# VH-VL binders against q8ixk2r445to577: the designs that were tried, part 225

Target 1, 133 residues: q8ixk2r445to577
Amino acid sequence: FFGMLQNKGLTDYCFDYNPPDENQIVGHQVILYLCHGMGQNQFFEYTSQKEIRYNTHQPEGCIAVEAGMDTLIMHLCEETAPENQKFILQEDGSLFHEQSKKCVQAARKESSDSFVPLLRDCTNSDHQKWFFK
Key: E = the ipSAE of ESMFold2; O = the ipSAE of OpenDDE; V2 = 0.75 times the mean of E and O plus 0.25 times the DockQ between their complexes.

## First folded at step 11 (VH-VL)

Design ye2 (framework fv_axatilimab; at its last look DockQ between E and O 0.05; V2 from the best seeds 0.00; counts 0 for: pae E 8.5 > 2, placed apart)
Fold by ESMFold2, look of step 11:
Formats: C-alpha cells, sequence, structure tokens
Structure ye2 (fold): chain C 133 residues (1-133), chain A 123 residues (1-123), chain B 107 residues (1-107)
C-alpha cells in the first residue's frame, strides 16, 4: 500500500515526517498531523517486507523502533528489513511491531497539544487502528 | 553515585540453572529510557552481550541463547535478575551487569558496569 | 547478526605513539557504536558513544570517527595507563555484538 496512513480513532490525523534537514532523515521522530496530502510529508509505503517506507525522499527511510524506546524513528531502509523495522498491518487495522510485541497507538504527547504514534500494549482501541487513504 | 553489583553462585554444576541478581543504586529503572544489560566474558576471551531490560519492561536477548535466558526486574528493590538454564562448562565466565544510558536519538551506551562475578560450571 | 570485525587483534606501541584501532560492521549501523576500555581484572569502561562522542571524564586524546560500517578509535598520544584491551560494540540491532578486542601493549 501507498498513501496517507490514517488513524481511525484520532479522526483525520495521519503519519507525518518532516526532518529538520532533508539530507539527514535518520533519527527524527514520526508525528501525527492533520491529513492534508500536500507535499511529501504524509506519504508512506507499506511493503512486502512489512516496512513502512518514507520513499518520497532519497535516501529512502524506514520507520523503526529502537530498543527501550516507544517512539517511531526514521532509519535508512536496508536490503533485508531488520526486525525493528517490521510492522504487521493486521486485517482489523492494528499495526503490530514485531520486535517489541506492541501496537502503534495514536497518543497525545505528554503535556502537549500535539500527537504522535507510540508503541503501547495491544488493545482493541480505535486509537490503535490504522488504514491507508 | 551510580553503582551496580552482581551476586549469585560462584560454582554451578552442568545442567543446573544459574540465577544472577544485579543490585543497583543511584538510579531507577522507572526513569524513561533507562535500562540494564547483562554481558559475560569467558576467561581471556571477548565480551558477549546476553540480554537487556528497559524501564518499560522491554526485553531483548542474544538469539544464540534465547531459549536459555530470562531477564526480569523489580523496580522497587532496584534489582534485575538473569536466569540461564542448562549451564555447561563453556558458560564459565565473568558475568557483568551494566546500566544502559540514553544519549538521545535512540543511542545507548553501557556507561556504568558492576565489578563482575565469576561463575564456574564444573562437576 | 551484525558481525563486528576489529583489527588489529593486538599491537605494541611506545608511549607517545598515535594508535588507531578499526572496527568494521557487516551491516549499516548508523553510528550506533560504542568503544570500551578494559584493564586487566577490571570491568570495561565506556570511552566513546555514538561513534564519536566522548564519555564524561575521558581524556581528549581518545577520539572516535567513522560512519556506515567503518569506524576507528584513535589514541593521539599513547600513555602508560592506556595499556588495556579495547572493544567496539554496535547498538543498532540485536544481538548487540562486540568486536573481538584489540590488546594494546606498551613497549
Amino acid sequence: as target 1 above (133 residues)
Amino acid sequence: EVTLKESGPALVKPTQTLTLTCTFSGFSLSTRGVGVGWIRQPPGKALEWLANIYWNDDKYYNPSLKNRLTISKDTSKNQVVLTMTNMDPVDTATYYCARLTYYGHGRYGMDVWGQGTMVTVSS
Amino acid sequence: DIQMTQSPSSLSASVGDRVTITCLASQYISRYLAWYQQKPGKAPKLLIYAASSLQSGVPSRFSGSGSGTDYTLTISSLQPEDFATYYCQQGYSTPYTFGGGTKVEIK
């Protein structure tokens, strides 16, 4: 799949990536922002290797979660996807991170009006349901 | 001052289960981003990573030992416990625990180590 | 698994020499690399994190460099207290492998 990755529970919010330096896309956090489809910040590809690619930029980025973290961070894609870059988009819309065994949830950034995708224990919450638009 | 100390048996018979406790002070595993790892070193040999546990209870194991290792924490006691089953003489090593410190951007370093505990596996 | 190939396995050098130790990762590790010093009978000590950042209290004669898969630890002027074995470790993906070590002997 390719498009905007939208949250069911947090209506009209999409994955968004806007690194401060377009030549240094590694290591910055993926956020949630109102879906608009303008520019290149909200387009992602879900691949057969179970990657979520930010491939509208070169070099291509793949979403990862580093050990001990609950945030989604951009890494460089590899020829064979590393375990920390593998997400299963399940039929019910849940987005499961293989290495950590947790689900991606739309969450309010603590003490903030902004939203981010975070790993949390898997539940049936609509805030853990995602779809491409 | 941050300190860690390993404790457990110095001698284990083959096939037995080893239980090691890392007791630490000067930091808490309730702190976001903090973790504790276990590393071993056979006499005269290189370091080998065994397992990490993080503040959020995420656990990571060396795949070559995954079916033998269990790591857990008790935040109220400032302890991390490593259990290793089916010990063999090749597992004879000094076992260390160390604090994992977050340096931003998802990068960690093992910045404070315990003194290590020597575990010998023999009849 | 990401293999960390460290070279040389040992070296002898004089006080004041510039020493370089290399660490080659079998895969991209994005500068998730640490260097440790271990003196005989002691636990390792963190020298460098994130490939090039000095840990607090480490002398400035130690430096780290590299990117991608190729990394180097440099001791600009070897001191008698630098007699030790040095290890690199990648922290990019499990298992968090160490290099085989480089034993630095001071002539």
Scores: ipSAE 0.008, ipTM 0.671, lowest interface PAE 8.5, mean pLDDT 88
Fold by OpenDDE, look of step 11:
Structure ye2 (fold): chain C 133 residues (1-133), chain A 123 residues (1-123), chain B 107 residues (1-107)
Amino acid sequence: as target 1 above (133 residues)
Amino acid sequence: EVTLKESGPALVKPTQTLTLTCTFSGFSLSTRGVGVGWIRQPPGKALEWLANIYWNDDKYYNPSLKNRLTISKDTSKNQVVLTMTNMDPVDTATYYCARLTYYGHGRYGMDVWGQGTMVTVSS
Amino acid sequence: DIQMTQSPSSLSASVGDRVTITCLASQYISRYLAWYQQKPGKAPKLLIYAASSLQSGVPSRFSGSGSGTDYTLTISSLQPEDFATYYCQQGYSTPYTFGGGTKVEIK
């Protein structure tokens, strides 16, 4: 699966990554932004290694969850996907992070009008449902 | 054997802050998929979930009490602490801590409970 | 929040009786339903998890069933030590919520 990773509950919002330096793509947080389909910032791929890859640069970036965090951070992809980069996109649309045992939820950023994907207890909320478009 | 034990004051005055400590053994909060939860029960009433903390320091609170609750852990001491501010007589209850165990698909269960500690809020 | 409606609130039964307690969730909870037994002055004890899985050490006369929003705890043959209060609890999502309880009393 590849393309825009869009949220069901937060209508018209997609995974978005726009690092400040195109030559340094790791270490920043993945956010949610209005789906526009115009750029590489919203192009992601779900791989057979259970990675969510950002395939706009070389080396490729993979979404990871750092220890003690509930945010999604871009790391470099590895030949063998590390545990903190493994996700399961389930049939019901839920995106499950194996290591944290949490689901990815579209949420409002604290003290902001912006939105971010956050790890939360899994629910049946549409804000935890995702699909590629 | 898994055991948990609650400790703290038996009596708290209104508006004061309650601090409870859960000391456990037989498991570790460094283990992935493990957590500790707090539950309370007023005398003769049903159970009410308060808060959870997990191995990765992820925390969840009862929304009705969220602004009053803080949960933290000291993995090295096998302890979890719950603080509850602005206590009121209505908060009089037996407070329990329990182990959270992963049952799959991001869900957990409270499989082992402490004996509970009675907290009375009175002037 | 998910509301758990437990029924009945109380019942009287005799040793050897078949006892059934029902728990209705306000929404789908995907069988993430637990049953607890609580005796006076004691902490709740987990009996059933995941709607129908028997916790280790719990007698086989206890069983759980159900799916979707409707769940049942059954005691096939009530024993003297089974007189207690029982609670259901959904573990599908936070905040975790409990039923109101069912007190099983001796007839």
Scores: ipSAE 0.032, ipTM 0.672, lowest interface PAE 4.6, mean pLDDT 93
ESMFold2 (binder alone), look of step 11: mean pLDDT 93; pTM 0.951

## First folded at step 12 (VH-VL)

Design ke1 (framework fv_axatilimab; at its last look DockQ between E and O 0.91; V2 from the best seeds 0.00; counts 0 for: pae E 4.7 > 2)
Fold by ESMFold2, look of step 12:
Structure ke1 (fold): chain C 133 residues (1-133), chain A 120 residues (1-120), chain B 107 residues (1-107)
Amino acid sequence: as target 1 above (133 residues)
Amino acid sequence: EVTLKESGPALVKPTQTLTLTCTFSGFSLSDFGMGVGWIRQPPGKALEWLAHIYWDDEKYYNPSLKNRLTISKDTSKNQVVLTMTNMDPVDTATYYCAHKLYPGRAFDIWGQGTMVTVSS
Amino acid sequence: DIQMTQSPSSLSASVGDRVTITCLASQGIRYYLAWYQQKPGKAPKLLIYGASKLQSGVPSRFSGSGSGTDYTLTISSLQPEDFATYYCQQHNSYPWTFGGGTKVEIK
């Protein structure tokens, strides 16, 4: 499953990753931005290992949530997906983070003019629903 | 239809406090994503962003003017109020309020602006 | 603060000309870039948001492009109503800042 990961409730917003240094993709936060499909910033793959992978860059990045945090951060992918990199994309569109048992929600990003995906208690909100375009 | 209109005094004296009201219709600041900002333009000069307030009551100020600016909203009246203290002749400008749909979007609808002159 | 350097500051053009205006940010702004048109005595009007997305009701002769620090507004065939001042604006980081403007005049 490959494409732009779009939010149902926040119309035309997609997962976006644009680190300040293209050659150092680890450790920066994933954001939400207007879906545009330009460059490699908005293309992700959902894998059989339950990863959300930024694989248009080598070495490949995988979305993770560090222990005790609610932000989605880019880590390097590993041969076997670590627990903090496992997400379940359910039939209803919810995106469940296994380790934290929380769902990914579109939320306001503090200190910038954007939205971000954050972990929140799971609800039926359309802001917690996602699909590939 | 989204509309905004600025109101306030056309003339203030140096050191006085300016209070501007933005009255709008066609949206509510309780609606998800909505924001209203203030921008000014001295005669013949470029635009300068002053302050912004979002539906979730988050407020942002231009740091160069932070000590002088206060922004607030009254959702029941569809109003946003900007207060600017210690006015100086260099603050003479047209003041605009403008609508912003979501964080990440631009100022898509502007008021007509109100000219404020600061002189003794 | 992110400085927006707009060029040229003014230009003269004829109806039908292709016009290009550039805007340089002092650091990357990740497509958080808007273009506005302003006529004398009027409020600015949004043309382009998200660096390249055309605002509803804006003619398709207007287009935006660019990435990183370098952004461009293009008018493919200048019309009489396009003589105005154009501003770019970044909203990647606070404070949000505008370019100095480009006045497009009749040649």
Scores: ipSAE 0.167, ipTM 0.730, lowest interface PAE 4.7, mean pLDDT 88
Fold by OpenDDE, look of step 12:
Structure ke1 (fold): chain C 133 residues (1-133), chain A 120 residues (1-120), chain B 107 residues (1-107)
Amino acid sequence: as target 1 above (133 residues)
Amino acid sequence: EVTLKESGPALVKPTQTLTLTCTFSGFSLSDFGMGVGWIRQPPGKALEWLAHIYWDDEKYYNPSLKNRLTISKDTSKNQVVLTMTNMDPVDTATYYCAHKLYPGRAFDIWGQGTMVTVSS
Amino acid sequence: DIQMTQSPSSLSASVGDRVTITCLASQGIRYYLAWYQQKPGKAPKLLIYGASKLQSGVPSRFSGSGSGTDYTLTISSLQPEDFATYYCQQHNSYPWTFGGGTKVEIK
């Protein structure tokens, strides 16, 4: 699966990554923003290694969850996907993070007029449902 | 379907507190993502954002107004209230409340505005 | 605070003209930019959100573009009802701020 990763509960909101420096793509938080498909900021791929890859150019970025965190942060992809980068996109649309055993949920970003994907206990909420478009 | 209407005094004396109420319909501040903001506009001047309240009761204020603002909501009444203390003639303006569907969106529906004059 | 500088502050144009209004942010606002139209004695009306998203019901002659700190509102062919004051607004960070406005007048 590839393209814009859109939330079911939030109409027209997609995964979005916009690093301050295009030459340094890691270390920043993935957010949710209006689906527009401009540039590479909203292009993601779900791989056979259970990675959510950002961009198709080298070096490739993969969404990771750092220890003790509930935010999705961009890391470099590795030849073998590390445990903190493994997600299961289930048929029901839930995006499950294997290591934390939590689901990705659309939530408001603190101190910002924005949404972000955060790890939360898994529910049947549409805010935890995602699909590629 | 979404409508907002501002209500409050048209005239306020200096140093007094202004209380404005925004009564709305077509949406609920219990709904995820919803927000209501206050914006004012002095006669012949530009717009100025004052405050915003989200569905989860998180609030934000314009720091330029030096903590003179308080925003609150009554979800059951579909109302948002803005209080502004220590009013001054410089605060004379049309005050608007406006609907905001989600974080990341803009103010898509506005009230008609209410003119507030501060004068002794 | 993020300063929003609109240019020009005013312009004169004729019906049918292509009109361009620019909004410059003092720092990057990452598409958290909206455009409003305001007519005398009326509340602002949302035209564009997310820098380039056309609000429902707004004529297609209106368009928004830009990124980073530079954003533009374009009216491809000015209509009689388009003579008004236009404002940009950022909501990238608090406090949210508006531009100084651009008054589009009849030439």
Scores: ipSAE 0.754, ipTM 0.914, lowest interface PAE 0.8, mean pLDDT 95
ESMFold2 (binder alone), look of step 12: mean pLDDT 93; pTM 0.952

Design ke10 (framework fv_axatilimab; at its last look DockQ between E and O 0.72; V2 from the best seeds 0.00; counts 0 for: pae E 6.3 > 2)
Fold by OpenDDE, look of step 12:
Structure ke10 (fold): chain C 133 residues (1-133), chain A 120 residues (1-120), chain B 107 residues (1-107)
Amino acid sequence: as target 1 above (133 residues)
Amino acid sequence: EVTLKESGPALVKPTQTLTLTCTFSGFSLSTFGMGVGWIRQPPGKALEWLAHIYWDDEKYYNPSLKNRLTISKDTSKNQVVLTMTNMDPVDTATYYCAHKLYPGRAFDIWGQGTMVTVSS
Amino acid sequence: DIQMTQSPSSLSASVGDRVTITCLASQGIRYYLAWYQQKPGKAPKLLIYGASKLQSGVPSRFSGSGSGTDYTLTISSLQPEDFATYYCQQFNSYPWTFGGGTKVEIK
């Protein structure tokens, strides 16, 4: 699966990554923003290694969850996907993070007029449902 | 379908507290993502954001007004209330409340505004 | 605070003209930018949100573009009902701030 990763519960919100420096793509938080498909900021791929890869250019970035965190942060992809980068996109649309055993949910970003994907206990909420468009 | 209407005094004396109520319909502030904001506009001048309240009761204020503002909501009544203390003639303006669907979006529906004059 | 500088503050144009209004942010606002139209005695009307998303019901002659700190509102062919004051607003960070406005007048 590839393209824009859109939330079911929200109207027209997709995974979005916009690093301050295009030459340094890691270390920043993935957010949700209006689906527009401009540039590479909203292009993601779900791989056979259970990675959510960002962009198609080298070096490739993969979404990771750092220890003790509930945010999705961009890391470099590795030849063998590390445990903190493994997600399962379920048939029902839930996006499950294997290591934390939590689901990705659309939530408001603190101190910002923005949504972000955060790890939360898995529910049947449409805000935890995702699909590629 | 979404409508908002501001209500409150048209005239306030200096140092008094202004209380404005925004009554809305067509949406609920119990709905995830929803927000209501207050914006004012002095006659012939630009718009100024005052405060915003989200569905989860998180609130934000314009720091330029030096803690004079308080925003609250009554979801059951579909109302948002703004209080502004220590009013001054410089605060004379049309006050608007406006609907905001989601974070990242804009104020898509506005009330008609209510003119507030501060004068002794 | 993020300062929003609109230019020009006013302009004169004729029906059919292409009109461009610029909004410059003092720092990057990452597309968290909206455009409003306001007519005398009326509340602002949303035209564009997310820098380039056309609000439902707004004529297609209106468009928004830009990135980083530089954003523009374009009216491809000015209509009689378009003579008004236009404002930009950033939602990138609190406090949310508006531009000074651009009054589009009849030439």
Scores: ipSAE 0.810, ipTM 0.928, lowest interface PAE 0.6, mean pLDDT 95
Fold by ESMFold2, look of step 12:
Parts: sequence; C-alpha cells; structure tokens
Structure ke10 (fold): chain C 133 residues (1-133), chain A 120 residues (1-120), chain B 107 residues (1-107)
Amino acid sequence: as target 1 above (133 residues)
Amino acid sequence: EVTLKESGPALVKPTQTLTLTCTFSGFSLSTFGMGVGWIRQPPGKALEWLAHIYWDDEKYYNPSLKNRLTISKDTSKNQVVLTMTNMDPVDTATYYCAHKLYPGRAFDIWGQGTMVTVSS
Amino acid sequence: DIQMTQSPSSLSASVGDRVTITCLASQGIRYYLAWYQQKPGKAPKLLIYGASKLQSGVPSRFSGSGSGTDYTLTISSLQPEDFATYYCQQFNSYPWTFGGGTKVEIK
C-alpha cells in the first residue's frame, strides 16, 4: 500500500513525519497531523516485509518502536526488516506491532493541542483503526 | 442538528463577575474530540478567543486576560460555563460559544451570541 | 503568541469579481488555519479549515491556499450573498488568534 495512512476514529488525521533537517531523518517521532497531501511528509509505504516506510526521500526511513517505549520513531530501513520495525495492518484496520504485541492508537500528546500515534493494549477502538488513501 | 445558545446578563457593572452559560444540543462533550470555546467581539472590532474546554476536561485560556477567566462543563446538562472577573467597560462585547471538533479543527458551529454591556 | 495580519482591511467589489484576501502569520502555522464569514448582526460562519478544506455546505467558489506563514482565501466569482466581513484564525498555538478582518463591500 502507498499513500496517506489515516485514522478512522480521529477523522482527517494522518501519519506525518517532519524532521527538522532533511539530512537528519533518524530519531524523531512520527506525529499525527491534519491530512492535506501537500509535500512529502504524509506519504508512506506499507511493504511486504511489514514495514511502514518513509521512502519519498533518501535515505529511506522505517518506523520503529524502541524497547520499553510506546512512541513511533524513525530509523533507517535495513535490508531485512528488524523485528521492532514490523507492523501488521490487519483486515479490520488495526495496526499491530509484532514485537511488543500492542496496537497503534491515536492519542493526544499530554497537555497539548497535538496528536501522536502510540502503542497501547489492543482494543476494538476506532482510534486503533488505520487505512491508506 | 448541532446548536449552541449563550445565556447570561445583558448588563454588568464594572468590577462585577460575569457568568455566561453555553447550552448546546446535538453532541455530547463526553465524546472523544469534542470541545466548546468562548469568543468575544467588541462592537465594530475583531474577534478574540477567550477560552476552550475539551471532552477530557483540558482547559485553555487566553493569557491576555490576566487569569480573569474560568471555564467549566456539566456534560449531563450539555452546558459549558465561563466566568470572567473584574469586568471593565472595555469588556463590552458580544460573547459567543462555539463547537470545535478535534484540536486541529476549527469552530464549525456558533451560537447566535449574547451582547454584554459593562457600564455603571 | 502568533500575530495574524489580514489584508486588505476592506475592499469594494462587484458581483462576478474574483476576490482575494490574505492572512500573514508571524510564524509558521503548519496549515492550521481557518476562514470565517460574518454578516452584520450574525455569528461567524466557518468556510475553510485546515487552510484548504471546504466546510460542508460551503459553495465551491470559496477556496483556501497557502503554507507556512502565508495564507489566502479566494472567492472565484463574487455573489450578492458574499458581501460580508471575513476573518482568519490560526489553531497552531495557544492563544488561537484571529486576523483583524476584511470587509467586502458592494461597489
């Protein structure tokens, strides 16, 4: 799949990656932002290796979750996808992180006007449902 | 259909506390993403945002009003209340409450407004 | 605090004219911008949110564009019901500030 990765419950919000420096793609958090489709910040590819790739730029980034963390962080993609970069986009729209056994949920960033994707225990909430368009 | 209506006194004396109630229907402030804000407009002047409260009880205030504002909600009554202390003639304005979906969205449904005059 | 500078403060136009109103933010607002229409004695009405997304029920002659600090509302062919005052508002940072307004009058 390729396109904007949208949340069902938080309507009109998409995965967005806006690193402060195009040459420093690694180590920053993926956010949720109002879907607009402008520029390259909201386009991702879901690969056969179960990666979520930020590949409209070079070098390519892959979304990862570091051990013990619940935030989605950009890493460099590798030839063989590491376990912490594998997500299952299920038929019901849930986005399951295999290593942690948790689901990606739209969540409000603490005491702010911002939203971010975070790992949470899996539920049937529409805030844990995602689709490409 | 979503509607909001402001109620409160039309005339307030200087130094008094203004209490405004926003009564709404067609949505619940317990629903994820929902919020109600207050905006005012002095006669012939621009709009000024005052305060906002979200479904999760997070509250935000315009700092230009020097902590004069308090916002609260009663979700069972579909009401949001704004209080503004130490009223002054410069606070004479039409006061609106408005609905807002999600923090990044805009004020999509407004009440008709209530004119509040501050004079002795 | 983000200051919103709206221009022009007023303009006169005829039915059928293309009208352009600009809103400049004192810092980037990442498309978190709305446009409102207000007629005398009435509450504002939302036209555009997210800089370019048309609110339900708003005619397609209204459009929004821009990025960063510079945003524009365009009315492609002015209609009699479009004579009003227009406001922008940013939602990027608290406080959520409005522009000073643009009054569109019949010429």
Scores: ipSAE 0.067, ipTM 0.712, lowest interface PAE 6.3, mean pLDDT 89
ESMFold2 (binder alone), look of step 12: mean pLDDT 93; pTM 0.953

Design ke11 (framework fv_axatilimab; at its last look DockQ between E and O 0.91; V2 from the best seeds 0.00; counts 0 for: pae E 4.4 > 2)
Fold by ESMFold2, look of step 12:
Structure ke11 (fold): chain C 133 residues (1-133), chain A 120 residues (1-120), chain B 107 residues (1-107)
Amino acid sequence: as target 1 above (133 residues)
Amino acid sequence: EVTLKESGPALVKPTQTLTLTCTFSGFSLSTFGMGVGWIRQPPGKALEWLAHIYWDDEKYYNPSLKNRLTISKDTSKNQVVLTMTNMDPVDTATYYCAHKLYPGRAFDYWGQGTMVTVSS
Amino acid sequence: DIQMTQSPSSLSASVGDRVTITCLASQGIRYYLAWYQQKPGKAPKLLIYGASKLQSGVPSRFSGSGSGTDYTLTISSLQPEDFATYYCQQHNSYPWTFGGGTKVEIK
């Protein structure tokens, strides 16, 4: 799939990546922002390797969660997807992170007026359901 | 339909504590994403944000006034309360409560405002 | 604190004119920008959120644009009901701050 990855529970909120340093795209957190489709910040690809790729820029980025963390961070993609970069987008819309055995959920970013995707225990909440548009 | 209404005293003496209540309907502040803030406007001047409370009970204050401000909510009564200590004539303003649908949205709905005059 | 410098502070215009109001933020605000309209004796009314998204029930002659630090509200063809004071607001960083306002007056 390729497009804007939207949260079902937060109408009009999409994955967004806007690194502060355009030549240092690794290590920054993915956020949720109002879906607008302008520029390249909100376009992601879900691959057969179960990656969520930010590939509208070079070098290509892949979303990862570091061991023991709950935040979605941009890493460089690798030829074979590492375990911490594998997400299962299920038929019901849940986005499951295999290594941590947790689901991606919309949550408020501490000390900010923004949402972010975070790993949480899996539930049936619409805030854990995602789709491409 | 979302409505908000401010209530409290119209006149306060210097050094007294102001307590304002925002009573709202059409949403619950226990609902994911919801928030209520307070904004004031001195006569003829620009708007100034004071404080905000989110559904998850996180609270934020304008740092220039935060030693004077306390915001709280009572979700069972659909109310948000603002207290401001040590009132001064420069605090004379219309005080608004306003609702944000989500973080990242703006203030979608506003109360009518209540004028508070600080004078001896 | 992020200062919002709004320009102009006032303007005079006629019905049918194209009106442009600008806000300059002292730091980047990543589209966390809103525009409000306020008439005398009334509460502000939200026009634009997310820098460019039109609030429900707001006429399409209103539009917002900009990025980074520079943001613009445009009224494509001014109507009699549009004579008011307009405010921008950033909510990227606490404290949330408003511009000083732009009073749009009848010529």
Scores: ipSAE 0.261, ipTM 0.776, lowest interface PAE 4.4, mean pLDDT 89
Fold by OpenDDE, look of step 12:
Formats: sequence, C-alpha cells, structure tokens
Structure ke11 (fold): chain C 133 residues (1-133), chain A 120 residues (1-120), chain B 107 residues (1-107)
Amino acid sequence: as target 1 above (133 residues)
Amino acid sequence: EVTLKESGPALVKPTQTLTLTCTFSGFSLSTFGMGVGWIRQPPGKALEWLAHIYWDDEKYYNPSLKNRLTISKDTSKNQVVLTMTNMDPVDTATYYCAHKLYPGRAFDYWGQGTMVTVSS
Amino acid sequence: DIQMTQSPSSLSASVGDRVTITCLASQGIRYYLAWYQQKPGKAPKLLIYGASKLQSGVPSRFSGSGSGTDYTLTISSLQPEDFATYYCQQHNSYPWTFGGGTKVEIK
C-alpha cells in the first residue's frame, strides 16, 4: 500500500511530514494535515517489513516510536526493520504498533493548530482507522 | 447553516472590562475538532487575532494583550464569551467571532461583528 | 511572532485583469495559510485555506499557491464584485497573525 495515508474519522486529513531541512529528514514528528499531496510530504508506503516509509528517495525515512513516547517520529529505515518501526495495518483500518501494543489515533496537537497521530489504547473509533488513497 | 452573532456593549469606558458574547448555531462545541475564535479590527486597520477556544476547552490567547483576555464557552447555550480587561481607546474596534471546523483549518464562518468604542 | 507581509498594500486593476497578491511569512508556516476577502462594513470571507484549497462556494477564479514562507493569491480574471481588501493569515503557530491587507481598487 502506498499514497496518502488518510484518517477515516477526520475527513480529508492525511499523514504529513515536513522536516525543517529536506536534507535532514529524521528526528521530527509526523503530523496530520489536509490531504494535498504536495512535495512528497504526504506520500507514504506500507512495506512488507511492516514499515511506514516516508518518501522513496534515499535515504529513506521510516516512522518510529521512541521509548516512552506516544508520538510518531521519523527515523532512517534500516535493512532490517527495528521493532519500534513495525506497524500492522489491519483490515478494519486500525494501525497497530507492535512494540507498544497500541493503535495510532488522530488527536489534537498541543500548542499548535494541528492534529497528530498518537499512540493510544486500541478502540473501534474511526479516528483510529486509516486507509491509503 | 452555520451562523454566529456577537453581542455586547457598543460603548465602554477606559479601564472598564469588555464582555462580548458569541451566540452561534449550526454546530456544537461538543463536537470533536470544533473551535471558536475572536478577531478584532480597528477602523481602517488590519485584522488581529485575539483568542481561540476548542471543543475540549483548551484556550489560546494573543500574548500582545498582556493577559487581558479570558475566553470561555457554554456548550449548552452555544455561546462563547470573551472578556477583555482594562480597556483603552486603542482597543476601539469591530470585534468578530468566527467558527473554525478543525485544527489546521481556517475561520470559515464569521459573525457580522460588533463595533466597540472605548471612550470616556 | 510570525510576521505576515502582504504586497502590494494596494493595487488598481480593471475588470478582467489578472491580479496577484503575495504574502511573505517571517518564517516557514507549512501551508497553514488562509486568504480572506473583506468588503467595507462586512466581515471577512474565507477564500482559500490550506494555502491552496478553495473554500466551498468561492469562484474558481480564485486560487492560492505557495510553500514555505511565500504564498500567493491569484484572481485569474477580476470581476466587479472582487474589488475589496484581501488578507492572508497564518495559523502555523500562536499567536495567529494576519497580513496587513491588500486593497484591490478599480482603475
């Protein structure tokens, strides 16, 4: 699966990543924003290694969850996907993070006018449902 | 379908507190993502954002107003209230309340605005 | 605070003209940019949100573009009802700030 990763509960909101420096793509938080597909910042791929990869250009970035955090942060992809980068996109649309055993949920970001994907206890909420478009 | 209307005094004396009420319909501040903001505009001048309140009661203020602002909501009445203390003639402006659907969106519906004049 | 600088502050144009208004942010605002139209004695009207998304009901002659710090509102063919003042607004970070406005006057 690849393309814009959209939330079911939030109409027309997609995973979005805009690093301050395009040459340094790691270390920043993935957010949600209106789906527009501009500049590859909303292009993601779900791989056979259970990674959510950002951009197809080298070096490739993969969404990771750092220890003790509930935010999705961009890391470099590795030849073998690390445990903190493994997600299961289930048939019901839930995006499950294997290591934390939590689901990705659309939530409001503090101190900013934006939504973000955060790890939360898994529910049947549409805000935890995702699909590629 | 979404409508907003500002109400409050048209005239305020210096040092007094201004209280404005925004009454709206067509949406609820109990709905996830919803927000209402206040924006003012001095005569012949540009727009200035004042404050915003979200559905979860999180609030933001323009720091330039030195903590003079308080925003609150009454979801059951579909109202948002803005108070501004220590009014000064420089605060003379048209005050608007406006709807904002989600974080990341813009103010898509506005009240007609209410003119507030600060004068002794 | 993020400063929004609009240019020009005013312009004269004729019906049918292509009009371009620019908004420069003092720092990157990541498409958190809206354009409003305001006529005398009226509240602002949303035209564009998300830098380039046309608000429902707004004529297609209006368009928004840009990225980073530079954004543009374009009216492809100015109509009589388009003579007004236009404002950009960033909501990338608090406090949200507006541009100084651009008054589009009839030539």
Scores: ipSAE 0.627, ipTM 0.885, lowest interface PAE 1.0, mean pLDDT 94
ESMFold2 (binder alone), look of step 12: mean pLDDT 92; pTM 0.942

